# VH-VL binders against Apolipoprotein N-acyltransferase (lnt): the designs that were tried, part 13

Target 1, 229 residues: Apolipoprotein N-acyltransferase (lnt), of Prochlorococcus marinus subsp. pastoris (q7v0g7r236to464)
Amino acid sequence: WQTNMPTREKTNFKNQFINDKLISAQKIALSNDAKLLITPEGTLNNNFNLNFKSKIRMLAGGFRNSKNGLRSSLLGYQIGDKTYSSFIDKHRLVPLGEKIPGFLNIFSRGLSAVGGIQPGSDSRFFKWKFTQPLAIAICYEITDGFKIRNAVKSGAELIISAANLDPYPRKLHYQFLSLARVRSIENKKDNIIISNTGPSGLISEEGKIIKLFDPNTEQNDVVNPNFSI

## First folded at step 20 (VH-VL; from f3 with heavy chain P100Y)

Design n9
Fold by ESMFold2 at other seeds, look of step 20:
Order: sequence, then structure tokens, then C-alpha cells
Structure n9 (fold): chain C 229 residues (1-229), chain A 121 residues (1-121), chain B 107 residues (1-107)
Amino acid sequence: as target 1 above (229 residues)
Amino acid sequence: QVQLVQSGAEVKKPGASVKVSCKASGYTFTGWHMHWVRQAPGQGLEWMGWISWYSGDTNYADDFKGRVTMTTDTSTSTAYMELRSLRSDDTAVYYCAREYYEDWSEYFDYWGQGTLVTVSS
Amino acid sequence: EIVMTQSPATLSVSPGERATLSCKASQSVSDNLAWYQQKPGQAPRLLIYGASTKATGIPARFSGSGSGTEFTLTISSLQSEDFAVYYCQQWHRYPITFGQGTKLEIK
């Protein structure tokens, strides 16, 4: 570390910090025989590359540049990757002719104030090499039961709900958990929830909370969801 | 020319604390985590835990959790290990050890010279 | 916790002979195993990592083998400087653990 260096030297320190966090998480995950490491929405910054080859398959919340602008995504790293090899982009929910609930309205007003982030594909179905098909909900996308149901009908065996709830009030944290439980019940699939300071854990296909971690703490833990056939 | 230079030997009474330093030097030193390992006289090696240089994350062995605090100062390239509530069976040589840089495999190719901590009443 | 058990505790061998040191893990550690040499008053010295890969500057007479739960360090044609304590170490699971050591003595 050089303290009097230009901005790009300060960026190298930030990159090292994030890489150290990821290595710490991978070490703990490997020690517990985890098969997939999932991080919350927005964990990685734009154009982030690992300073190491990933030792575990990882879905990390982050950002990517696309031809049509900046995207919020879950970025897929295979074992050996330093750069993500797969992704699923966040899609802004703007229902045509449908009722807007208070939770979605608050998200919509907040997201509308953020410039430069472009919506991604509508589909919440994610098929990734060496994993079972997944239904992905990034943040407010958990409110769209139709798209998640369609991903399950397309063969998704597990729901992954990733969020960054730091910008939002606590009442939205509880709404997020409640919606995740509803999605699990409606689709008869386990749901893994990963959020920054909000709820994280495992919801069973019956909507039962199998494991819920303390909000507002940094935690790494292993859960074993049930895949449906 | 990676070197790990530790602080000198210390004699402590039971109930006290000790803080051992480990200064890393080298042109391209960018180690991921610093580990601490101790060795009681005539005994084998016991892993105490690691600390991340840049993020400050720690992973302590259960036997030391609650009594140990590890820190780093990246501006001086120095890692610290503090052990509190010392007992006579904490008498040991304490080593800092660096994990393999290129792929963060947790074998140790560079060790400090060791710091003898003697706890006696 | 993975217990690393070394045998024998003490091995008496004449210079020029072959020494074989054993390390057994209580559960599989794949090839996440290292060997160290330690002389009195010194820090451990890395000999072998990844079960079989020699560290930089380690003489050719040292070799490691094994995978899973059983590992062997072999020293062909022992030299006088090779009489020391040898430790195995796994990094497959936390906590990181070392074997209790094998002391290699002159017969």
C-alpha cells in the first residue's frame, strides 16, 4: 500500500480488500464441503476480477457493463475462473396493467432515481453448467410470482433470492422475507435467501424457515436445500 | 527476499496479556492471510488462526477463541497477535507464518524466527 | 478436527540408509498435506507440499507420496544434516493440524 498514490492505487487497495473477503469466504466454504458460494446483490464492483482462481463455484452479486449500459447481476464463476463466465441480470419489474403493491412501489420509486443501470432479461430461469437449474430473484424481483413460477415450470429445482437491502427501510426487509416464503410455498421449492443486512437463510418448500441468520451481521454458513423432481 | 521478523521474548505473570508482532518485508509482499502457530517446549505445533492483511477478517482456532485478537497494520506491514488471560500452559514459542501467495494454499513457506513467551508465577 | 498421526515416534537410522516416515490422517485430506523439518531452536522448514511436490531448494533425496489418509516422507541416502524432527500438516479442514512429529536419530 502507497498512501500518496493516484486514484488507481487507491482502487488497487479496494480490490485487494474485496479479494481478501472472497478468499476468506472460500476458505470457510471449502472447509465445510460447500459446493456453491452465493453472495448478496452488489457485493462486487463494476468490472471486478478476482486476483486468484476461484476454488469453488460462486454466484456473486455485482455489476457488469453491457452494450446497453451497466447491469446489476449475479455473476457466475466456475472453478478456476478469475473472470465470471456466466451471469443473470436484474430485471426491473414494471407490471403492465397490474396492481402495484406498496413494497414494489417503494422499490420502484427508489430504483427510478438511480440512473445508468439498465434492465436485463425478463426470464428468471438460470441453467448453469454443473448445477441444477435455478430460479433467480434479484431484490424486488421476488415480487413477480409469475416469472418465478415460469422458471420453476421450465425446470428450476431451487429458488435463489439475492438482495441488497441496505438502501431500504427495515419494513421492506420483513416484506422480502415474507415474499420469499410465499414463493417457496407457491412453487413447492426450497428458497435460499442471501442479503447484505437483511434476512439470509433457507426456506423450505412448505414455507418453513429452516435456518435464518442474524440480520446486520456478516456471516458465512452452509445450508443443504432439498431439490425437487 | 521475504522475511518475517518477530518481536523479542517476553516473561509474563498468569492473568496478563502479551502482544507479539511480526513485521513482513519484501519488494512484492502481498500475502493473503497471516497465520499464527505456537509450540510449547518439547511439544508439537498448534495452529492458532489467521488474519487477513487487508480485510481484517479472522479465523481463530476454538481453543483460543475469546482470548486471542489478531490485527494487522498494512502501513508498516506488521501483524500482531494478542493473547489475554495468560496461563502457565501458554508458555510456548509463537510463530507467524505466511501461506502460499499464488493460490492461498495453507502451507507455510515462510516463518518468523519465533517469540518465546514464558508465563510463570 | 482431523487428527494427524505420525509413526514411528522415533526412527533410528544410519547415515547413507533410507528413512521412511509415515503420516496418517483421521479422515481424507486429499493431497492437502505438507511436510516440515525442524531442528532445535529453529522455525520449521517446508520440505514437501501437495503431498509430493518438493519446495524450492530441497535436496532430491527428499520425496513425498500418498493421498487421502496415508502419506509417506522418504529420505534416500541420509546425510548427517537430515537428523531432525519431521512434522506433517494438513490444510484440508479447519483447524489446521500437525502431526506430533517423528524424531530422526543416528543409530
Scores: ipSAE 0.546, ipTM 0.839, lowest interface PAE 1.7, mean pLDDT 78
Fold by ESMFold2, fold request of step 24:
Structure n9 (fold): chain C 229 residues (1-229), chain A 121 residues (1-121), chain B 107 residues (1-107)
Amino acid sequence: as target 1 above (229 residues)
Amino acid sequence: QVQLVQSGAEVKKPGASVKVSCKASGYTFTGWHMHWVRQAPGQGLEWMGWISWYSGDTNYADDFKGRVTMTTDTSTSTAYMELRSLRSDDTAVYYCAREYYEDWSEYFDYWGQGTLVTVSS
Amino acid sequence: EIVMTQSPATLSVSPGERATLSCKASQSVSDNLAWYQQKPGQAPRLLIYGASTKATGIPARFSGSGSGTEFTLTISSLQSEDFAVYYCQQWHRYPITFGQGTKLEIK
């Protein structure tokens, strides 16, 4: 799923809109016999619950409250769920510091939309009932090749790269794509990229771009990655 | 009690456009998706597509892509279907139909009364 | 596209007798099938959904059966108000499709 909706403009006022989008996406996915629906980083709001039971397994970008504060996560919904049953939290957050004012200016639009996010676990391995194990990189976590390799060594059969690239310049979009291609090559695994305004598609285990969607359109589509060791 | 009330019959020339309205009433919210189905005289039923009430997302049947535009106005609980570049074989009764809202299964428990659109020179 | 084929095209039956209407899908639609009744000048009326579940207010004489590609609507004791056209419809795969209809008429 690719969206052009800016992260900072997502609010509780838009929750019915998001539920409508998800129902539309699930209808299309079911009509095409899809097994897993994946949405970009930051698609769901904090404290978001589906107002329907999920009919397809879904990994949705969103947020969760933890005892240590708000986390940016991919949230796992099994068939029949209205609330997520699994999650993997973003570990590498956008850097924010008073001593790097130019860096702070670059990310200010993105930071205001998400507010107060804390880092999660550093493991990128995700195993879930009824799906193959996954290696997950949220946003700039793709830069940590060691953690992604460790997830693949632990049995991950596919890499999922989810991002919200709306606050970043086009040069970083290309760098994100290049890093995703490298991770596919070095680990010999297909990589599914889902972003809201940047590149989305499928990269082969040889680093070739099998499919790349237009970054300026909202689109649902079915891809068939290879699952292999 | 759920009720779908459509706009009245229309007569159009080939090449013109028609816009049919469907007002939903009898419950406190609009449904998940509104569907449009047409029936040519003496013929069966043909699905045209659906529109999402809140997001405005659409899914059009291939035969109508490029000629149909569906919209909603949630403040008045009204859905609209516009068909452009009309041909004589577009003469039909056009229905709006509500899908089952509890699990959004796509069978239609409520239908509008139908709007006859006649396309003739 | 899944083609829904109904048979017979016309069925002539006496009141009080049993009518059996058939619907065949070109590929499996699981149980994502509905039946509708339509009288002249009226919108269709939902009879059966999920292949076999009666809609609210539908008399006991109506029943549906089948799964996959073969489906049947049965009316066990025809009443005068049952003479109409009947349609099957699948919602398993887009586009949503209807059968061509079976006209049930009085013998």
Scores: ipSAE 0.442, ipTM 0.782, lowest interface PAE 2.6, mean pLDDT 76

## First folded at step 23 (VH-VL)

Design z6 (from f3 with heavy chain G31T)
Fold by ESMFold2 at other seeds, fold request of step 24:
Structure z6 (fold): chain C 229 residues (1-229), chain A 121 residues (1-121), chain B 107 residues (1-107)
Amino acid sequence: as target 1 above (229 residues)
Amino acid sequence: QVQLVQSGAEVKKPGASVKVSCKASGYTFTTWHMHWVRQAPGQGLEWMGWISWYSGDTNYADDFKGRVTMTTDTSTSTAYMELRSLRSDDTAVYYCAREPYEDWSEYFDYWGQGTLVTVSS
Amino acid sequence: EIVMTQSPATLSVSPGERATLSCKASQSVSDNLAWYQQKPGQAPRLLIYGASTKATGIPARFSGSGSGTEFTLTISSLQSEDFAVYYCQQWHRYPITFGQGTKLEIK
């Protein structure tokens, strides 16, 4: 989409468009009795507020302002919320025992393009009222198996892998999928993958791809991962 | 006061297509989705689907997928429903209906006056 | 698909009497149910939404009740303008479905 609209008009149209997409997604989710709606990294704009009260629990990729600057986050909306009530921030990859400069360098170029993003907490464990505890990986964080393993050890029952792979080459999309499969195998947990232009679907705890949506289309579908009790 | 004004009655032959318009007007028009509902003569109401005013997203009832196309023109506050490959059992009054904005629940507080589409050979 | 079944198909009552119209869903629709009135040659008119909430401008003699699978529209003290066809509608699951209608006619 190439727009010549003034910045103010572009921002307003984009927010209306996003709110409309979210309403459509929530209606579909409600009709299928879904318990959680998950959107890719970067779906919501900075300082985004819903123009409606959420009717379903939602984890939406977006941005938030903090004391230390702008954060890329998954933002949690409870039923009735117009503003997120919980969050988990994207964190810088901290090398420990392995360096992948080519892979991370490509990711770093994308991060630089977003601009103004500051690292958040290094914990990938996310416990949220009325849902099972989750292990969250935002984009390149899927490369940090230790943090995901620690979240699972802390009680996470499901891995959520969210990404915006739009600025990255297709080969990196396949690498993202492969890493998600490894995390599922290592931790014996299902992994829900949500991306904007890359792979989205469900990976079993054995690393098997249960469902993989077409990465070049917008998809809204219900998956039923296994939760461990 | 919201008002929905639809295009006039149409007579079509089998195999043709029809495009019904629905113009929203009033002092304030706000809704997320516009719905289309039809009613065959002497029959009940059948939901056809909705279209999003802002994004153009659609959700069609299975019976109409592949034959229906819904569109909007926000500059004129007009929604359109096109039904292709018409059959005689498509003879019906076609309504546009809006859902409430604040609640966005899918009950219809305002309806167009209806457009009779007659399909006969 | 949730099937909405209305009964009776036709209800004959005298003006001033009470009418009770029934709507049954094939599976729970919670309170995601609406009632409409339709007169010949006119579009449907919203009466009740959320199973029991009257729409703006609807006379007090109309009331709705029920939840889950069974719903009732009651019209106390019928007026001459109330003789029409009544439809229930659910929006709990797609496709949105309507009952087949109950015709309320003068005895």
Scores: ipSAE 0.575, ipTM 0.856, lowest interface PAE 1.6, mean pLDDT 78
Fold by ESMFold2, look of step 23:
Structure z6 (fold): chain C 229 residues (1-229), chain A 121 residues (1-121), chain B 107 residues (1-107)
Amino acid sequence: as target 1 above (229 residues)
Amino acid sequence: QVQLVQSGAEVKKPGASVKVSCKASGYTFTTWHMHWVRQAPGQGLEWMGWISWYSGDTNYADDFKGRVTMTTDTSTSTAYMELRSLRSDDTAVYYCAREPYEDWSEYFDYWGQGTLVTVSS
Amino acid sequence: EIVMTQSPATLSVSPGERATLSCKASQSVSDNLAWYQQKPGQAPRLLIYGASTKATGIPARFSGSGSGTEFTLTISSLQSEDFAVYYCQQWHRYPITFGQGTKLEIK
């Protein structure tokens, strides 16, 4: 098959497709009285634009440009937004080298390389207008129990774990789920897990799996964590 | 003006299937989802579900899940609704109906002319 | 499922008089309510959306009011073309549901 579509037309088609999916998801969420819509890591593509005003608060996995380069983020949309109003960036773990000694970014000597990046850049605490604070783990950040505990100590009332697990084997999907359960138990907080092809659902503060969606089925559903807003 | 033109009336036997088309036309055609609504003779209106034009996502009313398939062809601006395993109580006029684009609320500002599907032995 | 109940089932009114049609939801639908007019052999016609906003081209004699669970459609000074069946519809919660209809008849 030989396409005659320019690159810009292909980009517009992707935006229409994603906007359609988001409206479909928001309609279903509104019908179920959902207060927050959460999408997996990387749901919004690069250069994505909302073509509508959001009717619910939404945390969407996507990208943003910063002066230090492109960031993978959870982007926060308030009611009425067409552009995100808040964000939390994925903190880069050290490059895949030989070992795991650099997976902890706390106390890393390289934190000041860009001109004194604040320790708060490593923080997984997310305070958002009109909602209680959250602890955010994007992908492998779930392995950093210290960062999640610090966010909970700072007042986070719910853990949100967003990931793109598509490139990884199924046993790593279960390891991700197990880590999320540990984070819930040790912090006494519910944990919402959102992944594209891996586990998604709700884990209680006791580590009990309240709901788990079919990993390879696209689904929208409402869960009711112990969380106020 | 926006216009929704549906395929013609059909007569089917119980157990068969029917596929109704709805072609959208006008100076500007904008909508997020196309809805299907039916009306049995002498009865009220019953929502069947919607389909997203570009993503293909669907939301079907429970009474039709498992029997209905909705599709779109964006190149021809045509939506389709297929109802399988027809029963005599599926005799109805089937409408496509569009929602407004601007606020994507689910009231229907334009309706097709309706397609009568009669299911009889 | 939100049940929409219309009353009366049939309303007999003389031309030039006021008609008031009622629609009650089994639970709150906020203002996510629309009204339609349907004549025999025709598709429904949108009259009111958002409980109180007139659709384009709808005569001034039509008005809607209400919020939550109780809604009314008022037609002041009925015309001969207003005798039809009227439906309310909510879009607050899936499935989308319609009332069973009120037939407006000439007395």
Scores: ipSAE 0.610, ipTM 0.869, lowest interface PAE 1.4, mean pLDDT 79
Fold by ESMFold2 at other seeds, last read:
Structure z6 (fold): chain C 229 residues (1-229), chain A 121 residues (1-121), chain B 107 residues (1-107)
Amino acid sequence: as target 1 above (229 residues)
Amino acid sequence: QVQLVQSGAEVKKPGASVKVSCKASGYTFTTWHMHWVRQAPGQGLEWMGWISWYSGDTNYADDFKGRVTMTTDTSTSTAYMELRSLRSDDTAVYYCAREPYEDWSEYFDYWGQGTLVTVSS
Amino acid sequence: EIVMTQSPATLSVSPGERATLSCKASQSVSDNLAWYQQKPGQAPRLLIYGASTKATGIPARFSGSGSGTEFTLTISSLQSEDFAVYYCQQWHRYPITFGQGTKLEIK
């Protein structure tokens, strides 16, 4: 599911709006026999609860409160859930002692603008009931090939790259796409890209762009990634 | 008491447009989508699509894409369906239909009274 | 598109008897099936949803069964008010589709 939804200051309308969007997305996904619905980074508000029971397994970009503060996460909803039952927190890349490419510098400024977000664990491996193990990259985490490679070595069969690129220039959207292709090639795994205002689609294990949605429109479509080896 | 009240019957010429209204009363936040279904005289039921009350998302049946526009006004609890470029075979009773809120399955527990749209030269 | 086929097109039955109406889907719809009753000049009335769950206020004589591609509506002891047209409807895949109807009439 590629969202293209501006942030609204009116909280009551925003909660109803997001719940309506999610229902619409789940209905379309169910009609196409989708087994997993994935939404971009930051789709859900802090500790968002559904006003409905999920009918499809969903990995939704959002936030959660933890003992160390607010975390940016992909939140896992099983069938029947109104609250998430699984999660993987964003782990901030800190390229201390490394040359910083220009696009990573811009991400660092954007991360500071969000404020208050604490890093999660360094593992990008996510295993979840009734689905294959996943390697997760949230936003700039796609720049850390080592952590994604470690998730693949631990058994991940698919890479999921989720981002909210709304704060960033369109040049960075294309750099994000290029990095996602590199991760697919070097790990020989398909990569599903889900972004709010940037590229969304499927990249093959050979780095080919199998499907790429128009970044200017909201899109909901089914892709069938290859679970290799 | 849930009630769906539709606008009155209309007579139109081929090529014209019609806009049918459906006012929901007796509940708040008790549906996610409003559906539109039509029935030609002496024939069965044909689903036209749905509209999301708060997000404005739509899903139209292929036979109506390009000719139908659905909208909502949440402040008045009213849904609208506009059908353009009318043909004689668009003569039908047009219903709005509500899906249940709790399980959000797409069966229709409440229906409007229907709006007869007649398209004739 | 999932085609819903109802049989028979017309069923003639005497009051007090049992009526059995059939609905077949062109592919599996799981249990995402509903039944409606419609009398002339009226909107459809929901009878059964989820293949077998009676809607609120529906008499005990109505029952639904089936799953996948084959579904049945049974009226165990027909009353005079039960003579109408009956439609099945699936919501498993878009577009939502209805059967062509079974007219239940007095023999």
Scores: ipSAE 0.578, ipTM 0.861, lowest interface PAE 1.5, mean pLDDT 78
Fold by ESMFold2, fold request of step 24:
Structure z6 (fold): chain C 229 residues (1-229), chain A 121 residues (1-121), chain B 107 residues (1-107)
Amino acid sequence: as target 1 above (229 residues)
Amino acid sequence: QVQLVQSGAEVKKPGASVKVSCKASGYTFTTWHMHWVRQAPGQGLEWMGWISWYSGDTNYADDFKGRVTMTTDTSTSTAYMELRSLRSDDTAVYYCAREPYEDWSEYFDYWGQGTLVTVSS
Amino acid sequence: EIVMTQSPATLSVSPGERATLSCKASQSVSDNLAWYQQKPGQAPRLLIYGASTKATGIPARFSGSGSGTEFTLTISSLQSEDFAVYYCQQWHRYPITFGQGTKLEIK
């Protein structure tokens, strides 16, 4: 699911609309025999629960409360869930106002209206019941090739790159895509990219862009990544 | 108790448009989508598409894309279906139909009474 | 598009007897299948959903079975009010499609 809604304040989007859009997305995914629905970073609001039972496995960008504070996460819903049953937290928050490499500095300006978010675990390996293990990169985490390589060495068979690129200029969108290609090549794994206003699609293990959807449009589409067997 | 009440019968000429309304009442909880289904005289049922009550998303059957527009007004609990560029084979009874809320499966547990649209040359 | 084919087109049966209506899908629809009853001048009435689950208020004489591509509606002891047209409907894949109908009439 590629959302087309600007945010720099997307977390204030009403839960009613989010639930309604999620059902629409799941109906379309089910009609196309999809196995996994992925939504961009920050799609769900804090304390979000589905008003319905999920009918498809879903990795949705959102937030969760933990005893250590608020986390930006990719939340895992199994079939039948109304509340997520698995998660992977964003590890590296974009630093505010600090001197950093130009690429990271541009990212830090964008991810900055949401206060109180705490960093999560540094592992990018995600394994849950009934699916192959995944390597997860949320937003600027795509820049950390070491963490992604470690997840692949631990058994991840597919890279998932989720981002909210709305706050950023189009030049950064192209750089994000280029980094995703590098991660696919160096790890020899397909990479599914999902963003709300930026590039979304499938990159092969050879770094070839198999599909790239039009940015700035809301789209639901099915891709078939090449799994290692 | 859920009830769907549609607007009255209409007679139109070929090339005109028609807009049928469907007012939902008895809701303590709403459906996710409202569906529209038509039935030509003496014939079977044909699904036209759905509209999402709150997001406004639509999914139209291919035969109607380009000619149909569905809308909702949540403040009045009313769904609308507009069919443009009418032709004689659009003569039919048009139904709104509700899907269940709890399992959000696309079978229709409540139907409007139907609106006959006659397109005469 | 999944084509739903009903047979027979017309079924003549005496009151008190068993009626069996068939619905075949051109592709598997799993159990995403519903049955409706429609009397002249009325909207369709939901009978069965999920291939075999009776809707609220539907008499025990109605039952549904099947999965995948072949489905059956059975009325075990016909009543006079059961003579109508019956439609099957799938919601497995868009567009949603209905069978062409089976008319159940008094022999």
Scores: ipSAE 0.556, ipTM 0.843, lowest interface PAE 1.8, mean pLDDT 79

